# Ledger of designs, part 13: miniprotein binders against a7ua95r516to809

Target 1, 294 residues: a7ua95r516to809
Amino acid sequence: ASLSLLSISDLVPDLQFIFFWMSNAIEILYFIQQKSPAYMQTIELMDDKAGSKESLLSATISANEEAMTILEEVIMYTFQQCVYYITKTLYVVLPGLLDCNPFGTEPSSEQCRRAAGVCVCAVCVMPEAVRRVVSVFQTTSDLLQQYQVHSEIQSQMFAYLFFFTNVSLFNQLIDKGPARGWFQRSRVLQIQASVKILLDWAKGAGHNHLAQKFFAKFCSTVTILASPPQQLSQMSWKALCAEHPSLKPVQLHRILTQYQLMAELGPLPIWQPSSEDEAYIYRTVDLLESFENH

## First folded at step 8 (miniprotein)

Design df21
Fold by OpenDDE base, fold request of step 9:
Structure df21 (fold): chain B 294 residues (1-294), chain A 95 residues (1-95)
Amino acid sequence: as target 1 above (294 residues)
Amino acid sequence: SLRKRAEELERKAQELKEKVEELRREAEEKGAPEEVEELLKYAEELAQAAKKLARLAEIALERGDPRLARLLLRAAKILLRLAELLIKEAERLLE
């Protein structure tokens, strides 16, 4: 199937099974972890008339460890499968977030999957491009809740998805932004509004801290680009570094350089990198984020 | 086949549960210590978990994921072995 036509709804049937396996494996793992110590203690208190106690304990420990190891492998495997499918869907819909105009009245062509008929929920009133992204996250959340997946695993899932989203959006903005006009203030403001909707959803879903943490680079970039020239031109390199610590020197330098070009500003000595950072601004290998750094 | 192995593990799990029930009756008749009941309870729970894993493996096979099925079956087998060990110990304590 063409990746361009893949929707999260198409993956729900497969994802349901994956979450089902994952949830059950976690439950059984937890059962072993909780019951094993108590049972071992019971064995330890038994009369050792036949010398079989030590062998039984050893066998029990070994069996429990092996079982837990395999169950952990199941959990990790199913987790990776979920991430794989969900990120494929994100890959398709994320570019639309950069191109959308959230201030326009776009009729929602998609009905709320939670309600029959026309819905006016917060998701349904979103611009289509934003709604598509949010729908992926919402579907993930709904499935995690449906199968009662442990909260720690839920957090790890969203951490990775937000990480992936940030890397994808950041890299696209840095690489393609100048050519696509995404560095123009009007376009940046549209992007900023779209991201705000996504962050508001994350907050409502209980993932505010994770969203703030993992979207920091993209948000910092958008914030800088959304700043009026009169304000940004008054900020020193050091001040910008301090305000946007998630950005590497090379990234900040690239953003400022492109901003300068877009705004038709002359050379700004105040934006000159410090002597300490001067060597790092030329490390082009660090310009784009890696998907492997999670 | 993996399916046959899953079915065998389910059968074994059921056999162990039946054995636990038998031993519980014996334990009650003999006035066995609470420790025996605890062993038997844990063995039963392990057998139940193993049966569940075997069913999950069957689903994985139906969905075309033999890798997952193999992992699930391995776990089920280990849990059944542990259950058997506990049952044997319970039997010993009832002699």
Scores: ipSAE 0.688, ipTM 0.893, lowest interface PAE 0.6, mean pLDDT 90
Fold by OpenDDE base, fold request of step 9:
Structure df21 (fold): chain B 294 residues (1-294), chain A 95 residues (1-95)
Amino acid sequence: as target 1 above (294 residues)
Amino acid sequence: SLRKRAEELERKAQELKEKVEELRREAEEKGAPEEVEELLKYAEELAQAAKKLARLAEIALERGDPRLARLLLRAAKILLRLAELLIKEAERLLE
C-alpha cells in the first residue's frame, strides 16, 4: 500500500507484537532489578566454603548486568519501531489538520451513525481531519494500556509523538503556509481551532503538560498569526520574544515578515529586531525545526 | 538456525526447572536452610523468564525480525547460565 493510504488501523497488528515484546522485556528487566539485590545478599551471607563465594558473586553480577543491558536494548529497539510506524501514520494525516475547517458542518463518523443515529461523543463532533490525528494518538494510548506498558515509557512515547507533531506542523506551516494561504487570518483561525481540539484531547487523556511543552512552537506561531493586525502592530520585537520564548529570533522574524506581507502592512519599526538578535535573524539553518533534536 | 536455538533454550529451561523441583524435595527431606530455598526459587524464576524470552524470540522470527530474536535469545542464554550457577550452589549446600 502506498504511504499515502496508510492508516493507523493497518499498523495495529504489527504494533501489537512490538508492544508485546516491549512490555515483556520491561517486565523481565524489572524482575531482575528487583531480585538481584536480594539474591546477591543471600550469596554474600553464605559460608565461604572452598572460596567459591567470590566467584559466584562475580559471575552473578556480570550475568545480571549483561542481561539487563540486552533487555534495555530490546526495549529501546521496540520503542524505536513503535515510533517509526506511528510517526509514518502521523506524517500522512497531519497535513489535513492544516487544511481543516473545524467550523464546517461535517457529518459524524459513519461508524457512530449506524449504531445510534446522531452520535454526540467527543470524537464524532470532531472534524474529520482532527479525528484522524486524534485516532493515531488514541490508538497508541489504547495499545499502551492494553499491554500495560510502564507509565514512564508511555510518557516518553507521547513526548516524542507530540514533539514530532509539533515539528511537522511547524515546518509545514513555515515552509508551505504562504503558498497555501495558511497565513490568511481566516485559515489561521481554523488551524487554531483545530489545534485547540487536539490539545483538549491531550488534556483529557492526561497529557496536558507534555502537550503544552512540546506544542509550544506551533502554538506560538499560530497565536501570533491569529492576532489582529491592530493588536500585533502594537507589540514590540522584545515583547513578542518575551511572550513567545519557544521561537528562535529567525523564526519570529520570518513569521512577522510573512504576516506583514499578508496583512499588507508597511514596515513596522516596532518589529525591528534588537541589535543583539540581529545576528541570529539571518541563521536560516535554524528556521525549520529538526527531527534529530529529540 | 535461530529457531533451533530457541527450542534448545526452551528445553534447557525446562530441564533446569525440573532440577529445581528435585532439589527442593531433597532440601525438604534434609531440612536445609532457607538460603537453599531462596536460591532455588530464584533459579526457577530465571529459568521461567528465559523460557519466556525464547518464546518471544520465536514470535520475532515468525514476524521476520531476526535481530530482535537474536537479542532475546542472548538474554535467555544468560539467564539460564545464571540459573545453573545458582542450582550448583544449592547442590553444594545440600552436600
Scores: ipSAE 0.690, ipTM 0.894, lowest interface PAE 0.7, mean pLDDT 91
Fold by ESMFold2, look of step 8:
Structure df21 (fold): chain B 294 residues (1-294), chain A 95 residues (1-95)
Amino acid sequence: as target 1 above (294 residues)
Amino acid sequence: SLRKRAEELERKAQELKEKVEELRREAEEKGAPEEVEELLKYAEELAQAAKKLARLAEIALERGDPRLARLLLRAAKILLRLAELLIKEAERLLE
């Protein structure tokens, strides 16, 4: 089936070759970076009986610099190819997070009753939509470790994947949320629970710092929407900006507008934008985030 | 064409590795200065890296990525040229 052709498991053979090229290029780059200074010291200390030392040293420096530049391009090219395949799959599975119900999953009580002795049994499985996203992240992590990719490059890859996830979820919520009913309080709480599972995966995988940084905009959005009206109506525009610095004025204004519609509230004076921010709350070009980071 | 160049670079890399091995034995027999051994050791490592890059380029061509193959072969050629210069200097020092 066409959907199964976009699954991460179908892409593993191609990703294995790309990680293979990347890992080998990194190893050769490391060799040049670590060994060249020692060998150049040897050349510098040579007797220059034939008058060739300066030419050899110059050629060595030039060759190493050019080779390193090319290997860096190989690493970037293979990194971009990995990201292309992974985000293509991720883009297909991410919308399901906004529609799934982590609270209403079939309890599988029969399975729990068989396994449990005395304790209260609960459903231990992730919703399918969340599982599909986690599977993409976990498979990526496993491949990076299998090919012993340097930890700095692993961090850069997950930074981009979390950035991509944040942009995709935020844009879909803002753009499609009114038509899809995603701003209803029960839906927002379900979305919040699904994101929590994803954040827990990132923490367990050693990427908590990256997830906190790159999910901030979407998490702030959901946090505001999940707030009870009694609490949110007591927070001024300035307080909301201070609590949620990742949100642009146009984005915060749009989120509060949707909240007002859902809660059947009229305009609140406490949510009046500051004079400086008022110039920016209608900049629709700034409402949605760009997938381009470069 | 690129496949032929990759095969040629791999052969040249192997030939240089064998030449280095021969020269290192000659240097030991003649009691050559330590700098000759260091030049030959560097040349050997460069030839090995170039051979690996040529092999990676063959795989890239088989997988239909001539852009990646061209990058890998450019790096291989640069490292082989440097290895040749180091070998030439080592030969001069052994005579």
Scores: ipSAE 0.787, ipTM 0.945, lowest interface PAE 0.5, mean pLDDT 85
Fold by ESMFold2, fold request of step 9:
Structure df21 (fold): chain B 294 residues (1-294), chain A 95 residues (1-95)
Amino acid sequence: as target 1 above (294 residues)
Amino acid sequence: SLRKRAEELERKAQELKEKVEELRREAEEKGAPEEVEELLKYAEELAQAAKKLARLAEIALERGDPRLARLLLRAAKILLRLAELLIKEAERLLE
C-alpha cells in the first residue's frame, strides 16, 4: 500500500492482500493449536522399539512452538499494516465531522423531490463528512467479514480505530476549536448529532461496548459543551470531575473556559478547581492526547 | 535469493504431499497400524500448510514486502521439516 492513498476505496485492493495473509496465518495457527495435539497423542502411544518416539515427540513440540511464535508475529505485523493504512484514511476524513451540519441536509437529488414530494432516501440525512467516516468503518467491517477474521481480532481492530478517532477529534476540537468557532453552542449541537450517527453505526455493527469505552473523552467534552448554562453553572468543579473522569484537569479547565466565553457568563471564573487540581490545570503538555497510548 | 527459496519450498511441499498420498495408499493396502495412517495424515496437513505459506511468501515478495516473506518462509520451512520427519518414521513402520 502507498502512503499517498487517502481514500478507503483506493486502499481496498492492498487491504485485501493484507487480510488474505492475516486470515491464512490465523487458519494455520488454529490448526497447530487445535489439531496437532491429537496427532501428538498418537505419537505418544507408539511402540518405541527403536527409541525414536521421544525424539519425534520432542521435535514435534519444538517445531509447533516455533511455528506458532512466527505465525503470531505474522498476524501482528499484518494487523499493524491494516491499522496503519486505515488510520491514514481516517486522519484525512475525521476533521470534516467538526465542520459539517447534519441538520441542514436537503434531499439527495431532484429525483427524490420529484417522487411526489416524499423523500424516503436515508442517505440524504447523512452529511458527506459523516458518510466518509462511516464508509471507512463499514469497509473495514466488510473486509474483516469477507476474510472471516477471528472475532477477537476484529474487536481489537475496532478498539484501535475508535481510540484513534477519539484522539483525533478531541485534539482538533481543543487545539483548533477557538479559531474555527467549534465551541459555539449551535456548532456543538451539530457535532453531537454527527457523533451520534457514528455511535449508532457502532451499535448496529456489534461494537457498542468498544465505542462507549473509547469515545468517552470526546463524548464527555461534547456533553459539557452542549449543557444548558443554567444547568452547568450549578455544578461544582468536583462534581464535573466526578461525572467526567476521562478528562484531565487541564482539559476540563480548558473546556470550561471556552464554555464560559461562548455562553457569555462574564469574565469571573465560575468553576474553582480543587486545591489538588490547581497544580495541574496549566500543564500544557497534558492538554492534547497521544496517538501512541494504545 | 529469497524468491528462489520460496519457489524451492513450494516445490518441496508439493513433492511431500504427493509422496504422502502414495504412502497412504500403500498403508491402506497393507493394512498398516493406525499409527502409520495418523503420521501420514499429520504430514499431509503440515505439507499443505507449508505449501500455502510458501505461496503467500511469493505474493509478499511480488508486492515488495520481504520482511513478511521471510517470516512466512521460516514458518513454512519448520512445518516442512516436521512433515519430512513424520514421513521418514511412517516409511520405517511400513517396512
Scores: ipSAE 0.795, ipTM 0.949, lowest interface PAE 0.5, mean pLDDT 85

Design df21
Fold by OpenDDE base, fold request of step 9:
Structure df21 (fold): chain B 294 residues (1-294), chain A 95 residues (1-95)
Amino acid sequence: as target 1 above (294 residues)
Amino acid sequence: SLRKRAEELERKAQELKEKVEELRREAEEKGAPEEVEELLKYAEELAQAAKKLARLAEIALERGDPRLARLLLRAAKILLRLAELLIKEAERLLE
């Protein structure tokens, strides 16, 4: 199937099974973890007839450890599968977020129109491109809740999804932004508004801290680009570095260079990198974020 | 086949549960110590967990994920082995 046709709704049936496996594996793992100590204590209190106690205890420990190891592998595997499918859908919808005009009148989702006419829920009032992204996250949240997945696993999943989203959006903005006009002030303001809607959703969903943490780089980039020339031109390199610590020197330098071009500003000595950062602004390998090491 | 293995593990899990029930009755008749009941209870729970894992493995096979199925079956097998050990100990204590 063409990647362009893939929606999160199409993946829900597969995701349901994955979450089902994951949830059950977690439950069984928890069961073993909780009951194993009590059982071991029971064995320890038994009369040691013919050395059977030590053998039984050893066998029990070994079996429990092996079982827990396999269950952890199941959990990890299912987690990875969930992330794979969900990120695949994000990959399709995230570019739309950068192209979205949140100030335009877009029709409400077809699903909400059928059920209640004009739905005024927070999701239905979102621009379509934003709603598509939020729908991926909301569907994920709903599935996690439906299958009562452990809160730690939920947090890890959203951490990764936000990480992925940030990396994807940041890289697209840095790489394609100039060519697509995403560095134009009007367009940046649209992007900023779209991101705010997403962050507001994350806050409402209980993931505010994670969202703030993992979107920091993209948000910093958008904040700089959204800044009026009169304001930004008064900020030194050092001040910008301090205000946007999530940005590497090479990234900040690229953003400022493109901003300068877009705003038709002459060279600004105040944006001159420090002597300490001068060597780092040319590290093009560090320009784009990696999807690795998460 | 993986499916056959899953079915065998489910059957084994059921057999162990039935054995636990039998031994529980015997324990009650003999006035066995609480430790026997604890062993039997844990064995039953392990057997039930193993049965669930085997069913999950069957679903994984139906969904075309033999890797997941194998992992689930391995876990089920280990839990059943542990349940068997506990049952044997309970039997010993009832002699």
Scores: ipSAE 0.690, ipTM 0.894, lowest interface PAE 0.6, mean pLDDT 90
Fold by ESMFold2, fold request of step 9:
Structure df21 (fold): chain B 294 residues (1-294), chain A 95 residues (1-95)
Amino acid sequence: as target 1 above (294 residues)
Amino acid sequence: SLRKRAEELERKAQELKEKVEELRREAEEKGAPEEVEELLKYAEELAQAAKKLARLAEIALERGDPRLARLLLRAAKILLRLAELLIKEAERLLE
């Protein structure tokens, strides 16, 4: 599904309400989790001359368990709504990253304030396509911090956003790469540079571990495609599988096929799949990744 | 309607908070056991949480999200009912 919005800034008002609901639900859940044991201990220590203590304890336990379950559902629902809005924006802007030139390209329409007569750095440049993606991540990070969302939920949010980014970029590259010329040597090096900018952002934002984990498939693809022929041609199918475990056999086979075409290399015996993988290189249903979070 | 339910729950939460304030004054005047004060503190916190949930549900309805509103009101109702039980026990102990 496609969203017509190209800028995350247009979604901020809606996201602010969603984070407001989420943060308040978390706060109430925390209250129930942290206060219930102390209050139940008070109830347990009460004199029970009328025999009402057991009924009150049972009702308290039941109410707290049911309320916590509902609040967890609220938190999950609001999390999914945030993801829905944010990934709609990412889906629209991510293909541009594959077309952009981070080398030698004119800076985006905005410079380090040169239009305002001030330039405070030698070169403060990011291609517009990369800037649009970074803006989505940065805006998300700013909102999560503004609403003081629990760090574990922030990590889960970025884990999903990086997963989504990986799937979107990989699928676009594999599906449209031949027709768009994205496997050409100069383009591969440009894509590699653009990915580095994204990885640098993630590291600076404190999400390096998540980016390393969830970008693995796309990064492996770009690493293989950017490898010098002298080095790559010395690596067997088995060695490539071991170096790049995130790639399925059909995916690795497709990437190597495109590499051979781009580098004008004939078929290489060393890249023939193992006997156990040979049937899997024909599973076209496994070529593109699913956006399903499971 | 859901909006009427949300407004009713918010009003009930406020009424319970006011009743807790009255009972805490009575407990202090009578020199009641400390567990009465703890039950009333718990009830007050539950009523405050329920009031917030009801207000969040009203906002969700204004934004066209009745699914979220229903979840928030279900949680609010549960917390208010527990607060009522705690208040009844505190009243019994003040006798």
Scores: ipSAE 0.781, ipTM 0.947, lowest interface PAE 0.5, mean pLDDT 85

Design df3
Fold by OpenDDE base, fold request of step 9:
Structure df3 (fold): chain B 294 residues (1-294), chain A 95 residues (1-95)
Amino acid sequence: as target 1 above (294 residues)
Amino acid sequence: SLRKRAEELERKAQELKEKVEELRREAEEKGAPEEVEELLKYAEEMAQAAKWLARLAEIALERGDPRLARLLLRAAKILLDLAELLIKEAERLLE
């Protein structure tokens, strides 16, 4: 099956099993963690009539520690599998977010129309490309809730997914944006609106802090690009660095350079990097974000 | 095979649970100390957890994930071994 046809819905059956394993492993781990101390105390208080108490206690401690270690490995493994499947679907749909025209009358998804008529839910009114991205996150949220996965694990999962999304969108925008016209003001405004919808969803889902944190680079990039030339041309390099601390000097420099080209602005001395940053603006290795740093 | 191991662990877990029930009855008849009941409860809970892990492993095998199955079975085995030790201690205290 072509990767282009892979939807989150196609992966739900597999994801359900993974979440099932993960949730159950967490439950068993928690059970051991909560009960083991009490049972060890019971053993410690036993009469040592046969000298077996110490051996039993040692064996109990060892068994619990080993079991918990394995269960933690199960949890980590299943977590990684979930992330792997979900990020595959994100990889497919995220480019559409950059190409999306949220101001266009795209027909609502066929699925919502068939089931309930004209659905006016927040998801159904979204542009199709945005809806596809939100659907991945919503499906993930629904599965996490369905299997009652511990809140910390939920937070970690969304942290990673937002991280992945930010890296993907940022890298695509920086690398392909100029060639695809994503730096044009009209397109930037479309991207900004699409991201706003996604962030609003994240806020509604209780992940506002994580979304703000992990989307910072992409949001900063879009904010700069969406800025009117009259406004942005009045901002110094230092001011822009201070306002957008998530951007590395090389990234900011690239954004401003491409903005300048797009807006047909002449050289702006006010955007000249500081002497301190001058060496860093040429570090092309730092231009794109890495997926490995999470 | 991993499947046979899973089935064996499930069977063993069930046997241990039945043994716990037997020993609880004996403990009650003998008026055994609370410590015996606590050991038996612990053993039962470990056996139950092991049984569940073995079932999870079977599902993992059915879904084509032998790595996950092996981890689950290893954990199940550890918990069953612990349950056996606890049962043995309970038996000793009933003698």
Scores: ipSAE 0.800, ipTM 0.938, lowest interface PAE 0.5, mean pLDDT 91
Fold by ESMFold2, fold request of step 9:
Structure df3 (fold): chain B 294 residues (1-294), chain A 95 residues (1-95)
Amino acid sequence: as target 1 above (294 residues)
Amino acid sequence: SLRKRAEELERKAQELKEKVEELRREAEEKGAPEEVEELLKYAEEMAQAAKWLARLAEIALERGDPRLARLLLRAAKILLDLAELLIKEAERLLE
């Protein structure tokens, strides 16, 4: 066990080198891509009196294709290494979102003072647990910009980080929620507020579309759990599936079961699964999300 | 060792760049056709890219990532072999 808090700042030196290799591999790949067509045209127009043109062209095509394939592998490898370091930190800090109270902040916290060196007011506005997650996202964004990583790769990185966040929070809630009291209404409203802060960060950072797409399962879960009983009890299974397509039948069934326990409701006929879905509500292999699915 | 391999590829890349410079002077003296100059330019660019990849691999070894270094050196070798092929064709055309 560590005697100190895990922080993204402890991993920045390693991330800087990984982004360095990624950025340079991208530049070399781009260089080859831009130069290759012009040189191929030159070789194709070359006088072939000695009969060497076709073998030279073939060897050149093969070398360029193989080198670019290897550079794409380097880019993928460095991308995966960045993801490894960032998600290692994210995995540690995400569960705190489910336990924190965004309505009761503690601005004098020792961690808040240490994190607030640049913008004291911004970090003191949100709970420590939320601040830790935002810090991971913001640090990642700053590094990607520092190393001038292409915008499509930046989008892929955040798509994966949001996917990872969604899977982690959903699985924790489903798996540990009953024992931790996370399905109680006051707790659900606190979780909803904390997620709103993350979504606001993503919107301000230019990643709103990605956040809307990749947080959908967890957001749907919280939306259902936060719904007043009078409203939710009037929505059929079919209507809930239509409004929350990101939820698998087994997942929706489990969420409604926890809602019934929390609200002290008996089984509702309107929540009976369709005949097609009835076979799927007990597929426990589909209950928790895989970090490999996206 | 992998470090010696990286140093070898960087040295060879520099040797090929120097060979290109020598052949450029020969091509000017002989009034060589345009295609010789284009082959030499291509060879120089591939040797330079290979040199850059070898340098990146050395840094990866310094940081303890031999898997990354092996990938970078494989790419460097391929580009260097292409540069050699282009140089040999240019030499043949200068005969």
Scores: ipSAE 0.730, ipTM 0.929, lowest interface PAE 0.6, mean pLDDT 85
Fold by OpenDDE base, fold request of step 9:
Structure df3 (fold): chain B 294 residues (1-294), chain A 95 residues (1-95)
Amino acid sequence: as target 1 above (294 residues)
Amino acid sequence: SLRKRAEELERKAQELKEKVEELRREAEEKGAPEEVEELLKYAEEMAQAAKWLARLAEIALERGDPRLARLLLRAAKILLDLAELLIKEAERLLE
């Protein structure tokens, strides 16, 4: 299937099996971890009539360790498969988030229209581009809950997905934003509103802390760009660094430079990097975020 | 084939569970110590886990994931081998 037509709904059947395997592997692993110590203690307390006790104990320890290692590999493998499929879908829908106008009136989701005609649920009032992104996350959440996946694994899953989303959106905004007019204040305000909807969803889903943490770079960028020129021109480099610690000096410098161009501002001495940061603002290798660091 | 291996492991797991039940009856008749029941319980639980892993592997094969199936079958085999060792020890204690 063409990547452009791939929806999360198309992946649900495959994802269900992956989550099923993952959940069962976790359950069996947990069972071994919880029961093995008690059984080993029982073996240790047995009468050593034939010298077989030590051998049995050793074999038991080894078997449990090996089984747990394999189960951990199963869990890791299935986790990676989930991430692969979900991020593939995100990759397709995320660019739409930067182009959408969340202030427009759009029809309800097809699913809700089929069920109720006109729906005013939280999802149906979202712009289509935002709804598509939220649908990926919601589907993931629903599957994790359906298969009763351990909370730690759920947290790790969403941490990675938010990380991926942030990197994708940030890199697109930095790289393509100027050319696409996404640095215009009116467009930035649209992006800001769209991100807010996503963050509100994450909050409602119980992932507020993770969302705040992993969207920090993108949110900081959007916040700076959404600031009125009169306000932002009064903020020093040092103040901006302090307010937006998630941004590297090279990233902040790039954002401010592009903002200056967009707003037709002359050179602003107040935005001049500190002597300490001056060497770092030219590290273009650090401008875009990497997907490999997670 | 991986499928045949999965089926064999599932069969073996069931055989071990049946053996556990047989030995439980014998243990009861002989008035065996609690340690025998503990070993048999452990063996049964390992055999059951192995059976589930084998079934999961069969599903993985049906879905076209032989890598996952191999991992699951390997874990199942380890647990079955452990169950056999525990059963042998229980048998020894009943003699």
Scores: ipSAE 0.799, ipTM 0.938, lowest interface PAE 0.5, mean pLDDT 91
Fold by OpenDDE base, fold request of step 9:
Structure df3 (fold): chain B 294 residues (1-294), chain A 95 residues (1-95)
Amino acid sequence: as target 1 above (294 residues)
Amino acid sequence: SLRKRAEELERKAQELKEKVEELRREAEEKGAPEEVEELLKYAEEMAQAAKWLARLAEIALERGDPRLARLLLRAAKILLDLAELLIKEAERLLE
């Protein structure tokens, strides 16, 4: 199937196996970690008949360490596989979020329409493009819960997925936004509303802190672009830097420059970068976010 | 083949569990010290974990992931070898 047609539902069967392996590997790892100290102590306290105690202890330590190392590798491998498949699905659906009009009367999903009446659940009232993104996260959450994956691993999974989502959305907005009209106020307000729905979902799912942390850059960008010209034109470079610390100087400068063009504002001295930041605003390599820094 | 290796490890794990049960009965009959039971319990748990790992490896092979299968089988082998050592020590203590 072409990547363009890939849905999270298509990946569920494969993901189930990966989560199954991951969960079982974690369980066995924890079992070894919990039991090994007690068993080693037992061996240490044994009578040294024929000098075999030290060799047995050494072999036990070595075997446990090696087994745990391999299990950690299994967990890491399965984690990476999950992330790989889920992020592929996100890659397909995320562009739709930027083009979404959440203020439009989009009909509820066909699945909910077939039930006796209009489903008014939180998911059914979401715009289709937002719902598709949320569905990826919800499916991931459901699978993690189904296989009782350790909470720390769940947190790491969502941290990465939010990171990936932020990078993807930010880069698309910065790179393609001007050409696609996403910097227009009306479009920005639509994007802002869509992001809010996603953040509200994350809050409801218990991932509020992670969402706030990892979406900060995209949210800051959208917040600036959504600001009325009358308000934003009164904010100095220094004030904007302070209010949006997640943005690098080069990023903020690009956003403001594009905003100025879109809003047909003349040169604004108040937005002039400080002498300290002047060298950094030309670091175009830092303009787009990297997926590797996670 | 990896499949044959998985099957062999699963078989070996079962054999070790049966050996543990045999030795537990002997230990009980002889009134063996608690240390023997602890070793046998540890061996049984390692053998059981190895059996699960071997089964997980078989599933990985069926799903076309030989890399994962190899890792799981390697871990299973380590745990089985440990179980064998523990059993040997228990046997020695019962003599």
Scores: ipSAE 0.794, ipTM 0.936, lowest interface PAE 0.5, mean pLDDT 91

